# Miniprotein binders against q56419, part 16

Target 1, 326 residues: q56419
Amino acid sequence: MEGRTLEEVQEEVFKRHGVLVPKKELEDLAKALEEAGLLLTEKVEARLKEEEEKLKRERPMRLAGLSYPEGEREARAFLEAFRASYPGEGEEARVLLMPHLEPSRVPEVYGAALAALEKTPPPERIYLVGVAHRPLKEKAAALPVPFQTPFGPALPDLPALQALDALLPFELFNTPLAFREEHSLELPLFFLKGRFPEARVLPLLVARRSPELGEALKVVLRDFPGLLVLAVDLSHVGPRFGDTPLTRTLAEEARRRDLGFLERLAEGEPEAALAFLGANPTRIDGVEVVASLLPLLRERKGKVLAHRLDLEAPTLSAVGAGTLVL

## First folded at step 3 (miniprotein)

Design s4
Fold by ESMFold2-Fast, scan of step 3:
Structure s4 (fold): chain B 326 residues (1-326), chain A 106 residues (1-106)
Amino acid sequence: as target 1 above (326 residues)
Amino acid sequence: SREELEKEIDELIEKAYELLERAWELAKDPNTQEEAFRTLVESYRLEAEALLKEAELTKDPEVLKEAIEVAKLAVENAKRIGDDELIEKAEKVLKEAEELYRKLTE
């Protein structure tokens, strides 16, 4: 009954069901529902605390059976199918930019990432940097627990995470619940764990640009070398994102903006990449990640392996996705 | 299609109202409070599904936020009740709403 008067409820029931309910009965029902609602509020809060406690032990799969197969054998076949969708050979990556949108929408882009991983020596650890889709208490966060995958748990690199935490001006492990349902980590991790089953992981989320995170990561990477993965999507354009419907011309402009951004990153010029987006505006969720990681991206030459602008015709909207090796 | 979504929304709203009326009848008897509570939670799930389809139709992220909140409420309370079928149905709506929200706000 929150936000509704008894008279509004009475009128709605009459209009929908042709029954005129006496106000006293509605009052009695409202009291019973308010008591149930109060219990539900307390139970929801208790359940959220329980979920937060569970996240201190492990992060379960949320998208298994939806975005990727739950069983290990089926998951392996699924991963190999994505690799097969990319006709190229890939290149060794020290830094990998890959997408986090639904893999089935851009299989060639994920295939390009897999091709790069095939050419990359198995890292001892992976720094997996995604985008927070829920508020964080700080600009960035990490969750130092095993992340479940169909290929077994991706184990956290606790010494490296602790070293990172010690260098930051804020508590790194600040918002465990933000990791409960976070596809920008879960979807890339599926592919990374399938390729490097023994690598430990630093699962990191960026909500707002944090130059201190990039500076700290540069120090930690010297002591704890590993593969840096930026799990970011590119242009978000069209009515789904509050913009005008995409014409062929606007879609091509979005593609050119994505590629201009990626090519400048490939030249080792991340500041120029950010400035290019400022001059040629588009919604890219990776902006805050790139802006945070500037010290790790400067003067690294690389190559754009794949790019697609995935057009959702019914909504006349699109999301860009790319694979970049540095 | 738009017409199919509008019809599905109307059907879900009708079912939610039927469950709300049933919850009301059950809530009048102290001996059926738990069944009333379960019925109310099922109403939440149908409401969340209707809000999700409305968000698909309108592309309004605020309607989608509401769908997510109602779906979470349905999931957590279905777990408290221990109704496996209701948990499964509520979790499906929540996952679909969360996925749509990610796509709209990425």
Scores: ipSAE 0.000, ipTM 0.106, lowest interface PAE 22.8, mean pLDDT 82

Design s5
Fold by ESMFold2-Fast, scan of step 3:
Structure s5 (fold): chain B 326 residues (1-326), chain A 106 residues (1-106)
Amino acid sequence: as target 1 above (326 residues)
Amino acid sequence: SREELLKEIRELEEKAEELQRRAVELAKDPNTQEEAIETLVLSQWLEAYALLEEAELTKDPEVLKEAIEVAKLAVENAKRIGDDELIELAEFVLKLAEELYRELTE
């Protein structure tokens, strides 16, 4: 196949065996990419060491220019466009559940969260609880540094973070690199900082259920009152997540699971919400967050403001997102 | 040159479209399901690479976002069929897109 174009090879293979990229061409390409990958790996390792050092002082924006605009003026207009995507009025939140997936996929759900924030008095601090997408040394972690946003840095509430650390049986500040690229904190924080520019933040990640985190947070929230935000996505269904291709029936089942979960939380029954999911197994990444925060969610009644199942048509897969105020 | 790079991008896009059409036809037959998915992964890989080249040339965040999305899709589909070579190719394109994203955001 030397000296031949890929198009000529494809035409020959199509006439004899169908349209396939030749194994030799694929092998040669794979070898070239492997060699380039070795050089890139060295560059990436050097960059990660630099980023770890930078994380001692601040957490930089990673999704600016992709998920939201880098400039403050453009970011403000972007945020207002999301609010406009939701036709309803919000309700005051003491606890807010909002998504952390790519905002452009579910603008009305983020709009509902913004509507709730619009009705909520500005808090002194926000307890932002996301899901760890990288391994943590402990069940949960926090990073006590400013998080950069287009609206300025979201400053850490150091006294509240230190009070929380003192109550936990493990080191809270245990895995700083897990925060380098963590969209479950960065994407909700964009919206929260845009609405509450003066609020300090406790950026928290949960990897596995930690009842001790929920008990400690209950104590800290009493002494350091603030807005509790659970940044979680709902159902993950379809081939992209290791499941069968999405059908209308499976999509309806996912919507029922998401809404049944949220409605039980809205009734102040988080154990019932978890039991409902246990009976109807799904890949909801928020389960470990809810299970950790049980003491903060019991007997708090509220309302589901929005829910959407975002279809990824090329993969026949979907991700659920919702906004709940308690 | 810029003109030769644009020609390369167009050729990659055309090849990706041809493979996508072939994958759809293969998917209609239960006996060719694995071949359909393999062909789909190759088309997604070529599309992601073409989008990455375009994003690097234009510095357009929307094109880069699309490149990352398609590259992630290629990785997941390659993992579903268990083809180590395709997984490696898809993951490499994703890493390149993430590095370009870093450069554009700084």
Scores: ipSAE 0.000, ipTM 0.136, lowest interface PAE 19.8, mean pLDDT 81

Design s6
Fold by ESMFold2-Fast, scan of step 3:
Structure s6 (fold): chain B 326 residues (1-326), chain A 106 residues (1-106)
Amino acid sequence: as target 1 above (326 residues)
Amino acid sequence: SREELEKEIRELIEKAEELQRRAVELAKDPNTQEDAIYTLVFSQLLEADALLKIAELTKDPEVLKEAIEVAKLAVENAKRIGDDELIEEAEWVLKYAELLYRDLTE
């Protein structure tokens, strides 16, 4: 209709990208990257150190106003809308696997997690295990500070964190900066804090499989019982993740691998779940977390409450998400 | 690591350039003009992501301002074709860039 014309679209493409090759814009990006290199031993290092110092006191919200509302009343309504998106009943969880993907993309999957939390007695503490999206100095890390949420700060369980640190062959409280922008903790924590406002939290990140973490957690959980939450996404397929464009066959393979993985975990067979995936060709994020936590997952039977392969239409890519109760 | 971030930035720039060339070619044919806009939005979202990652390295609010401009253009172009899911994606990137800008400058 009265929208922009083809000529206007071509003019915008030309002005921003040029006719044959978008050289000007790419040159500007290359200059910015070169400038980044020049600042590494000065401005950037100084600011990173400043941010690291601030993280010694608290972890502020990063995704408030984007992935969830920043006001408490609006946040409560948001949670109830997600719960309403799942038509089923929950199951009591001793271990909960839930996603950390943008919640609005898979509302029924987060709704299933909320349903499980409704059936779960309030824990004194939550062991929240996410996936590191920034490099860690060690295989795993924790940040022992309050994490801000619209429902108030989620307080760290300092005695349990210290007990865990004492059992590990590496410093647990490494790489504070990795927690500055970590959606694998922030997004699940929004839902967990909304349902269990009194629970303390152990915010843990896994970068690489750490059997010593699972062994240490098994000991700590005996003295400091709580809810174990694995905040992991499932398959990552398509060009956004270095794959070919999403086809029906690739989507079906991703769904099959996601569900086969989850169902084997539900049978209390985490080694079988890992073996089923082999080389992990669809890039399930949960592999390193499950491999680290084997002692906590063996012989725990449960149920897959929800699964969805979320399509990212612009990139012909997809991310799997699921809710599993053990 | 900084090396991993720089690699991701380079890959995003390469993909953005490829999609931009594709968009220009699609725009020349009246029958593929909506595909041209669609492809252009993808290239702009990749550009915005690259700029956001450059801002992570530099802590430079001016780089974030450029990311915001690119994201605004992506939203505008997505609205031209009326694809609700693409609009939502572009709006999310814009809001994220604006949030990072506020965090860096406040």
Scores: ipSAE 0.000, ipTM 0.161, lowest interface PAE 12.7, mean pLDDT 83

Design s7
Fold by ESMFold2-Fast, scan of step 3:
Structure s7 (fold): chain B 326 residues (1-326), chain A 106 residues (1-106)
Amino acid sequence: as target 1 above (326 residues)
Amino acid sequence: SREELLKEIRELEEKAEELQRRAEELAKDPNTQEEAIRTLVRSQFLEALALLWIARLTKDPEVLKEAIEVAKLAVENAKRIGDDLLIEYAELVLEEAEELYRKLTE
């Protein structure tokens, strides 16, 4: 639950992390700081409630001016530059897998996604499925509000979201605050809105495997047809992600793992794709999304348009990114 | 007894520093890393809060400089672990410490 008090935070640190602080000293600090901390706690709780209330009405841009241009004209030039970075032609997509890491790090991969969107008829709606980077109360969540972009607000498809909510065994609109800072939705949405300005969006986050989400989406997509977008990154390797420093051999292993995963998805074999990853599936950011959406990916053939392993030299780490059309 | 209260807060600040050092060591081990990082950020926040309280009682701008630096670390690390509530707490402690510093030094 949001809105923990300063005293609760203090108690959690001391009790959970094995610090044996004499109870009297902890009580004395809690009491001594209570008057100053009460105002702090009330202000923090009020700010979080204000942010949650704002999120009932709209989701503002967070990465404008950082990951993409704030102005519409500059944003369109940015899209054109990314499209130009991919020398190939796209293919029509009914399902698009694209990355959500910083676009400037893998411009050709985002360019491939733009090429696919160029060949895709404008959808009435986009099912945008990203990865939760903050805890959700349930396995998955959605936020049914306009998401601001430089191209204007991406409007929610309320009838489709309500149909989805009705089919799920949990409340779909369960964690608004998780959407306040969520690049796995914001970055792909920038590109999608630029290409399909009239499309409505179902912004969905997956935190853990939810087969019920995939089954429900299969039903909803029948009544509310649209483009399904899996906004997922691939291999996460190196010390920044709890692994050994990246070597040439480990980098090639990561590329092989990414491509083997994508190629099996392209053959319409998502279970085989998950099995191929073996003992290290948690190092691929998209695993829980793919595992949740199995009913939508089975027996759907396609093509891998691009793949790159982006190297972070200062951290000796890397993140894989790819574009797949199904 | 401001002296008694100050002594108690200083003892807690020292305990927060010790917990922080222990967490830093445990964060180097992949087996304990996740919990250690969370503990590190929380203990940095608690240290900043204790230092801010010491500065309020002592009117010591040097303690306040330390509170500001620890609060900045707590903000940065809370952002890295994505703890929204801790980010807000640490930012508020930082804002109050910076404001108090201005008042004490201008």
Scores: ipSAE 0.000, ipTM 0.323, lowest interface PAE 10.6, mean pLDDT 82

Design s8
Fold by OpenDDE base, second read of step 5:
Structure s8 (fold): chain B 326 residues (1-326), chain A 106 residues (1-106)
Amino acid sequence: as target 1 above (326 residues)
Amino acid sequence: SREELLKEIRELEEKAEELQRRAVELAKDPNTQEEAILTLVWSQEFIAEALLKEAELTKDPEVLKEAIEVAKLAVENAKRIGDDELIEKAEEVLKIAEYFYRLLTE
């Protein structure tokens, strides 16, 4: 502070942090302005703590009115439209692999998931395993609170979640803030809750492969049977992901990787599916989820219902999405 | 067009800078603190909108992270003054920024 006016400091804080500190608070904060980087950090921390405390009660919708309708009536019409986008019939699923990509990009893939759900008896509970796009403290996490949807709250299965936690070598209930904005759970949950309004949910995120999770879930599923859902995307190619603009060759490679992965899963050979990807040069999103759930995917035969490599024209990039039933 | 977007970005940045200067001036007087915060919120909204348009051009997730942070500040400041309309608008900008960030990072 030697030589700077309070106004200069106020302007600097404003420019740097976008916070307007009142002059009277600046006198107290001028001593604390060396602490103001800390105070913004403290305010941010306090806000994050408040958000974390809210997440102890419920997870609010973040994508309502953006990715899907907020109103129940409109949300039901949305589901029907997505189902209509897939002209085929589904199959009964014990395991469902479906996308978490923006629904409008791959409507028929979500439609295929809905078609599968039509043929699936209503489960008591849904194990919803998404991808953590944010760091987790542990390899996997769960949030044991209601998730808000246009169809009402998706209630957690606390007994099953507790059983799972007890079988893991780490605390399952970690990093609640990672769930706040995680779309890999919110988007598939919309479709799942819309189809199975009475099902309880186990919202799980995987950041890194956890063989322990798959083994624990295999045990839990014996006492707590339910539908297993893998909410994963497939290839990510193009400039957004560090590649050249999408070419015929790059698109063909992405499709080859996606379909080769899904087909091997459909044959009940998840290890072969992972081995087929190798270094995963097209960045299939679901690899860590599949690697964690190997014990649940082995020897299960199924069918690929849909696949799309969706072009994002403004970035000349593409993302793969698929629907698989086992 | 790219040219139109660049023009819109510049116009938003200019508005934001003007409002930022005004907010700083208003903040000097304890009697105009609410107006200063209000002016700041508007500046932050324009910055966030400019960053959103920039991200539309650049497709840079880091630009969207910045937009999200600015929009969060706008929501916080709007809550400080208790203006429901400003809060709603700032939250909308935040949701949009977060949405685009997801679209770019998915």
Scores: ipSAE 0.017, ipTM 0.229, lowest interface PAE 7.5, mean pLDDT 86
Fold by ESMFold2-Fast, scan of step 3:
Structure s8 (fold): chain B 326 residues (1-326), chain A 106 residues (1-106)
Amino acid sequence: as target 1 above (326 residues)
Amino acid sequence: SREELLKEIRELEEKAEELQRRAVELAKDPNTQEEAILTLVWSQEFIAEALLKEAELTKDPEVLKEAIEVAKLAVENAKRIGDDELIEKAEEVLKIAEYFYRLLTE
């Protein structure tokens, strides 16, 4: 840079690129920023209103052709193949805990759930409790519309949903958009509708511990008896979940954690199951579901039918899945 | 004054960063993700442009480094959504910031 000052070099650069610092250019940028923000608001509001309006009529399939077949015949064959993947007979369920992770990853776990449903008398209604993967306006929510499946629409139990709403200190039908893309309801519902095509459904999401939901459900289940289904995945371990890469030791730890949790639930001791997780730190989703439903799980003995830890080799991560009947 | 121009530029940076934060929040919801991603790219382009204007007044190479980093993110995100106009704008801002940085530091 001999023969030139830094200031002279900077002035030459500015001359080559033009000067965009006059107040007029700043005013134009400010206006463009404000217009972009307003346009985002308008487009988002219009999109959300459109999607919410559609959800007043029905909840369409989102995972058809991805996680399960769209056609009824192919869906039936798919369901029977999952049943065949589990060599056991199953047990009758009054309460069923089953996963909501991708079915093809743990076919024997979904097969165990199907085996339990085969031993279970057809319920008039299913209380399907999933995990909210999006914020809810309240601790829990429901969507009182038909949910589309390859086996036809799963119809809402409107009288039971209204009875539940009346007992809660918050509006139950509070966040319709949270249901637009919710695999914790859609994936279990595929299997439940395939086995119990005449059963009505209460599609429920839990975001945070709601003891009032468990107390209200205990009352509603007395007047509107049905099958209670907890759609819960177990341990989440590895980098995909913000953790260290999966080792054999961490995988064995996750399996012991999952089984210890499920076995305590099977003994009718849900508080002991939650305390076990507190002593053995974990990322079990649905812990808020179990904590909300304590009055429905106490003193109910059952059996763990299946457990698997699904290894996601590309990410060195794993998700636990299990089937428990109570 | 030069002080007032710098203040106005920094207020534009803050507004662009607020738009980015709003877009990031909306991108977490699949119902709004598509619209939010577009605005996220726009906000990153606005941040990079405002930082480039700050560097013009301050002649600070650290501000140019920040402008380059944000412009690179804008290019990457614009390519992911496949919008040629957004890609061209982000690449133009990046190119200007890189040339200015080279001339001040080489």
Scores: ipSAE 0.072, ipTM 0.640, lowest interface PAE 4.8, mean pLDDT 85
ESMFold2-Fast, scan of step 4: ipSAE 0.000; ipTM 0.179

Design s9
Fold by ESMFold2-Fast, scan of step 3:
Structure s9 (fold): chain B 326 residues (1-326), chain A 106 residues (1-106)
Amino acid sequence: as target 1 above (326 residues)
Amino acid sequence: SREELLEEIRLLEEWAEYLQREAEELAKDPNTQEEAIRTLVESQRLEAEALLKEAELTKDPDVLKFAILVAKYAVENAKRIGDDELIEKAEKVLKEAEELYRKLTE
C-alpha cells in the first residue's frame, strides 16, 4: 500500500532484523510483485467475462451461508438477533449511515441500524450507496438488475436509475463485473430487504469522489423520494492497511477521528466532517461517499446511535463501524 | 511516587508495543499462529495494566473504559488458545478495571 514509504519499510527492517535493505532492491521487488499481480488480474478478468453476461439478468448472492443464513426463516432469526444486540431505541432516518463490515464482528452497530429502520416509514425505494472494492470504469456505477437475498429479490428502480443516468456526465451502468462480489452492497442489502421487503433499490458504488453524482441524486430524489443509505466503514488501521501494528495511541486516534467525523455529519456539516479528517490518516472509506453526496447531507441534523472500533487480532489491525441517522 | 508510577506506565507501554510487533511477525508464519495469539494476549494484558494505572492517577473513567475493552479482548483471545494461566492474568486485570470503574461512577 502507498501509505508507507520505502524509507519507512527500510527503517523497520533494520530495527527488526539489523539488516539495511537497499532501496533499489525494495523497488525491484515491489515492481516484480506489481507486474505479477497485473497478469493475475488480467487472467481473472478474462475468466470473469462470461459472468458479465450473466449479470445482465440478475445479481446472485455470494455471501449466503458465510456472512448470513441462506434460508429465509434462518435469515429472519439472524436479523432479529442483531436487532436484539442493540439495547437502545432507534430514530427515524431520512439518511442512514451503516457499515458494510462483516456483521458478526459489530452486531450492536447493525442492531442500531435495524432500530432506526424500525422507526422509519417504509420507503418506496432505497438509494444504497456503497464503496467499490473493484475498479470502476467511471467514478461511480450502478447495476440495474434484481439482487438476490434470502428474503427474495431486491428489484431495481428502473425509472429512477434511468433518470439518474440521464443527468450524469458518464455512463452509470459502466462496470457490471464490479458488482459480482461486492460486500458493501450485499451486506447492508440483507438487512434493508429484511426490513423493507417491498422497497425497490438503486444499488450504487462510488470508487472516487463524484460531486456530479450528488448533484444528480438531489434532483432524482425530488421526483423519486426514498431512503438514502450510505454503506461505509470508518477507520482502517494497522498493518493490513499499510500502517504500524495497533497501539493504544493509534486505536484512540482512530476512535477520535471516527466519532469526530460522525458528530460533524450529525450537525449537518459534511464539509466540516471532511475538513476534520484532513489527509484521512486512519483511512475512513466513507470519505469518498460523503464527498460525493454533500448536497444531500448539508443542514440535516441527526444522531450517532452506535460506534465500535473492532480489533482484528491476527493482523493487529482494526476497522471502525458506526450507525448515524440524519 | 507519581514519578515512579509514570515510569512504570511507560515501561508497560513500551513492552506492550514490543510484543505487538512480535505477534505481527509470528502471525506471518502459519506454524506459529497459536504463539502469535499468545504473544498478542500478553501485549493486550500489559496495555490494559498501563491504562488501569493511568486511570488510577487521572481518575478518568474514559481511560478506564478503554482498559476494560482491551482486557476483555485479552481474556477472549486467551480463551481461544486455552491458556489457563493467561486467562487468569487477563481476568485479574479486567476485574480490577471494572471495580475501579464502579468506584469512579458510583
Scores: ipSAE 0.000, ipTM 0.151, lowest interface PAE 18.2, mean pLDDT 83

Design t1
Fold by ESMFold2-Fast, scan of step 3:
Structure t1 (fold): chain B 326 residues (1-326), chain A 119 residues (1-119)
Amino acid sequence: as target 1 above (326 residues)
Amino acid sequence: DPEEVLKKAEEAIKRAEEALKRGDYETAILEALWALYLLLLAYAETKDPELLRKALEAAQLAIEAARRAGSPELIAFALLALAYVYIELAELLPEEARRYREEAIKLLEEAERIAREHG
């Protein structure tokens, strides 16, 4: 079908149905669709300008009332329920890997992250690294504004963000709109702000491998020490992700791949973790984040606290989630 | 006869679904676009919102088939057609207008992304 014109499509429709579709009616339809598209594009541009202007002041909650409660009291109870979902004790974290998928789907995994945060001394700042689900102008980006949460605004660490920007070969604050609707930051931040209400944050998104980001962060962390959080999901398997329908065997294989990846990270061997995934590492959305942060992950030993492969039955697909402390 | 047109559109949707299941993406696209054309033609005459709801199904099927076929031009066309259906639904159903306009905006954003990535 690639390279076919509207006229070629009309000819093919005639061949299949034996009816000649009037060219004028197809042309009139195409013109109407184009005109409607142009009008909507102008509205999109106007709205994006308005949203970008708002993002200069703050990043509002988008998932409140959907993925977590809007009110502080209800949010606190919600967070405590997640902690209760994990029966184990945490470990102190210098680096925390946690998921960003819908929390209600993997409560024990978020509970493990909360357990680790309970054992961790309150950091002055949190380097929160998520995955860009919208295009970025550069390989990575940050948004230097307060992020609203039910526990109050998570304030940006402006000096640390500016120090990071100065060390990068690209403009760090390059795509504000990518942060308007970004669950890989919003969902982990809910839990982090609930546990460490006084910590400032560096909200960072990675779209593509940026070794320069990892090198710069290593320098900034020396001068501005804090907790590094990698907000990443693990295996994506099944038809929703371009794979065959999930079977018990494929699910067990995905669990083994996730655990093998996490175990190698826990040994302080991030290059080995990436190599373990082989030729198609794109089934784990954390690959680009881990590849960017290699200098921060090498020779840091830790422990896998939790892992779950969450089944999405309607699509016969699944997403892996884990909590790793380094 | 609008009833005959609707019946033919429903038959085309079924053929498109069967083609998609067997990996015949070209047939799936053509049958879905034919159903979409018939439904929009009937809608222009009747202004019946049920025809637009059927058109949503046909447009979504065309988008899925075009994505699997790897045809950026047809993906963009199907996204624009779906956006048009949502614009018409927003005008006919004021109670859902906000949601439908937001969906149309989202589809246009995706069509622009595809155009940027593929030329």
Scores: ipSAE 0.000, ipTM 0.304, lowest interface PAE 11.3, mean pLDDT 80

Design t10
Fold by ESMFold2-Fast, scan of step 3:
Structure t10 (fold): chain B 326 residues (1-326), chain A 119 residues (1-119)
Amino acid sequence: as target 1 above (326 residues)
Amino acid sequence: DPEEVLKKAEEAIKRAEEALKRGDYRTAIEEALKALELLLQAYAETKDPELLEKAFEAALLAIEAADRAGSPELIARALEALARVYIELAKLLPEEALRYRWEAYELLFEALRIAEEHG
């Protein structure tokens, strides 16, 4: 309902699907969303307009002091601790799949990503592709401004972003507010900026499958070579995600699903990876990112460095996280 | 009295479980949603996370009963109940707030879609 009136929502549903949704049902949903601060009232719209204007200049840190340290020295020590949590060696990456889950929940998985970055030559730019946790006006979006980090601002690669925008059938810079509070970019960027302080970034969000994004990125990467990072989480299982309470069997199924998916990606077979998930691809939040980036993932062989299923005891739920190098 | 409200909620959950076991899905849904309301009320006063965990269990019980009833309308209502619990979880756990709010939003959109497709 992101700024739409109930009447507009009802009319759109009717025009698109020929179904008239009862107004009372929409009103009940609207009240729940309003209580959560999700509905756009006139006052909320005015505030969001102000925040949108601020985002034209820079993207401030939102998770500093919560998910990672605000000070540069403390942030450096934090990175080293995460690297130390992974006992293995890294591999050079042209494509890196890493999580965006709260780092403290899966330190070994982030440590594996750091190990891979240690073996990777410093890129001129990083294509950082995350998952939109807020609606986008289009299937994908980017924000062409400096992103603040404890290691200094991650500067946008404006020429590469403009080249990408020119190749897409939609406006790339379409939903600035979606970037205001977006952990799928902020958390991986913290680690990436700590390892490659001079690299410029292309911060990209995918909401739905966009094959045109993958085709455009393939062209742009040829002219503007860089590191491609897919910042995605894996299986979401248990009651918190509308599933049954987590059992040993369901946890084992989730681990097999995650590893089967990652292993097929490592074989350079992303279509086979998507097919392997069968009827439940939505239980992995990275599916839309992988489906969008197929042209960049085909015939690239690599290695799964780490995988963990993080158990959330209070909700009897779990989220999978992994590190894959291609 | 939050302790008295919790006791009534636990009794409602027990009635919902017994109704579900005997195939009385309507009663199971009504009692589960009643337990949910009582638990959310107690949670609002105490901010005790255990009450929110029990509210979550009540919402899942309503979803199971609605699914067995085969009623898209009741499934949509149960999904709305689960969304309300996620909204409260987002307030309780600020570090996960973006994920929980998005989950609540998706559940509400799914409920709307079910109402649209089957109503």
Scores: ipSAE 0.000, ipTM 0.151, lowest interface PAE 15.3, mean pLDDT 81

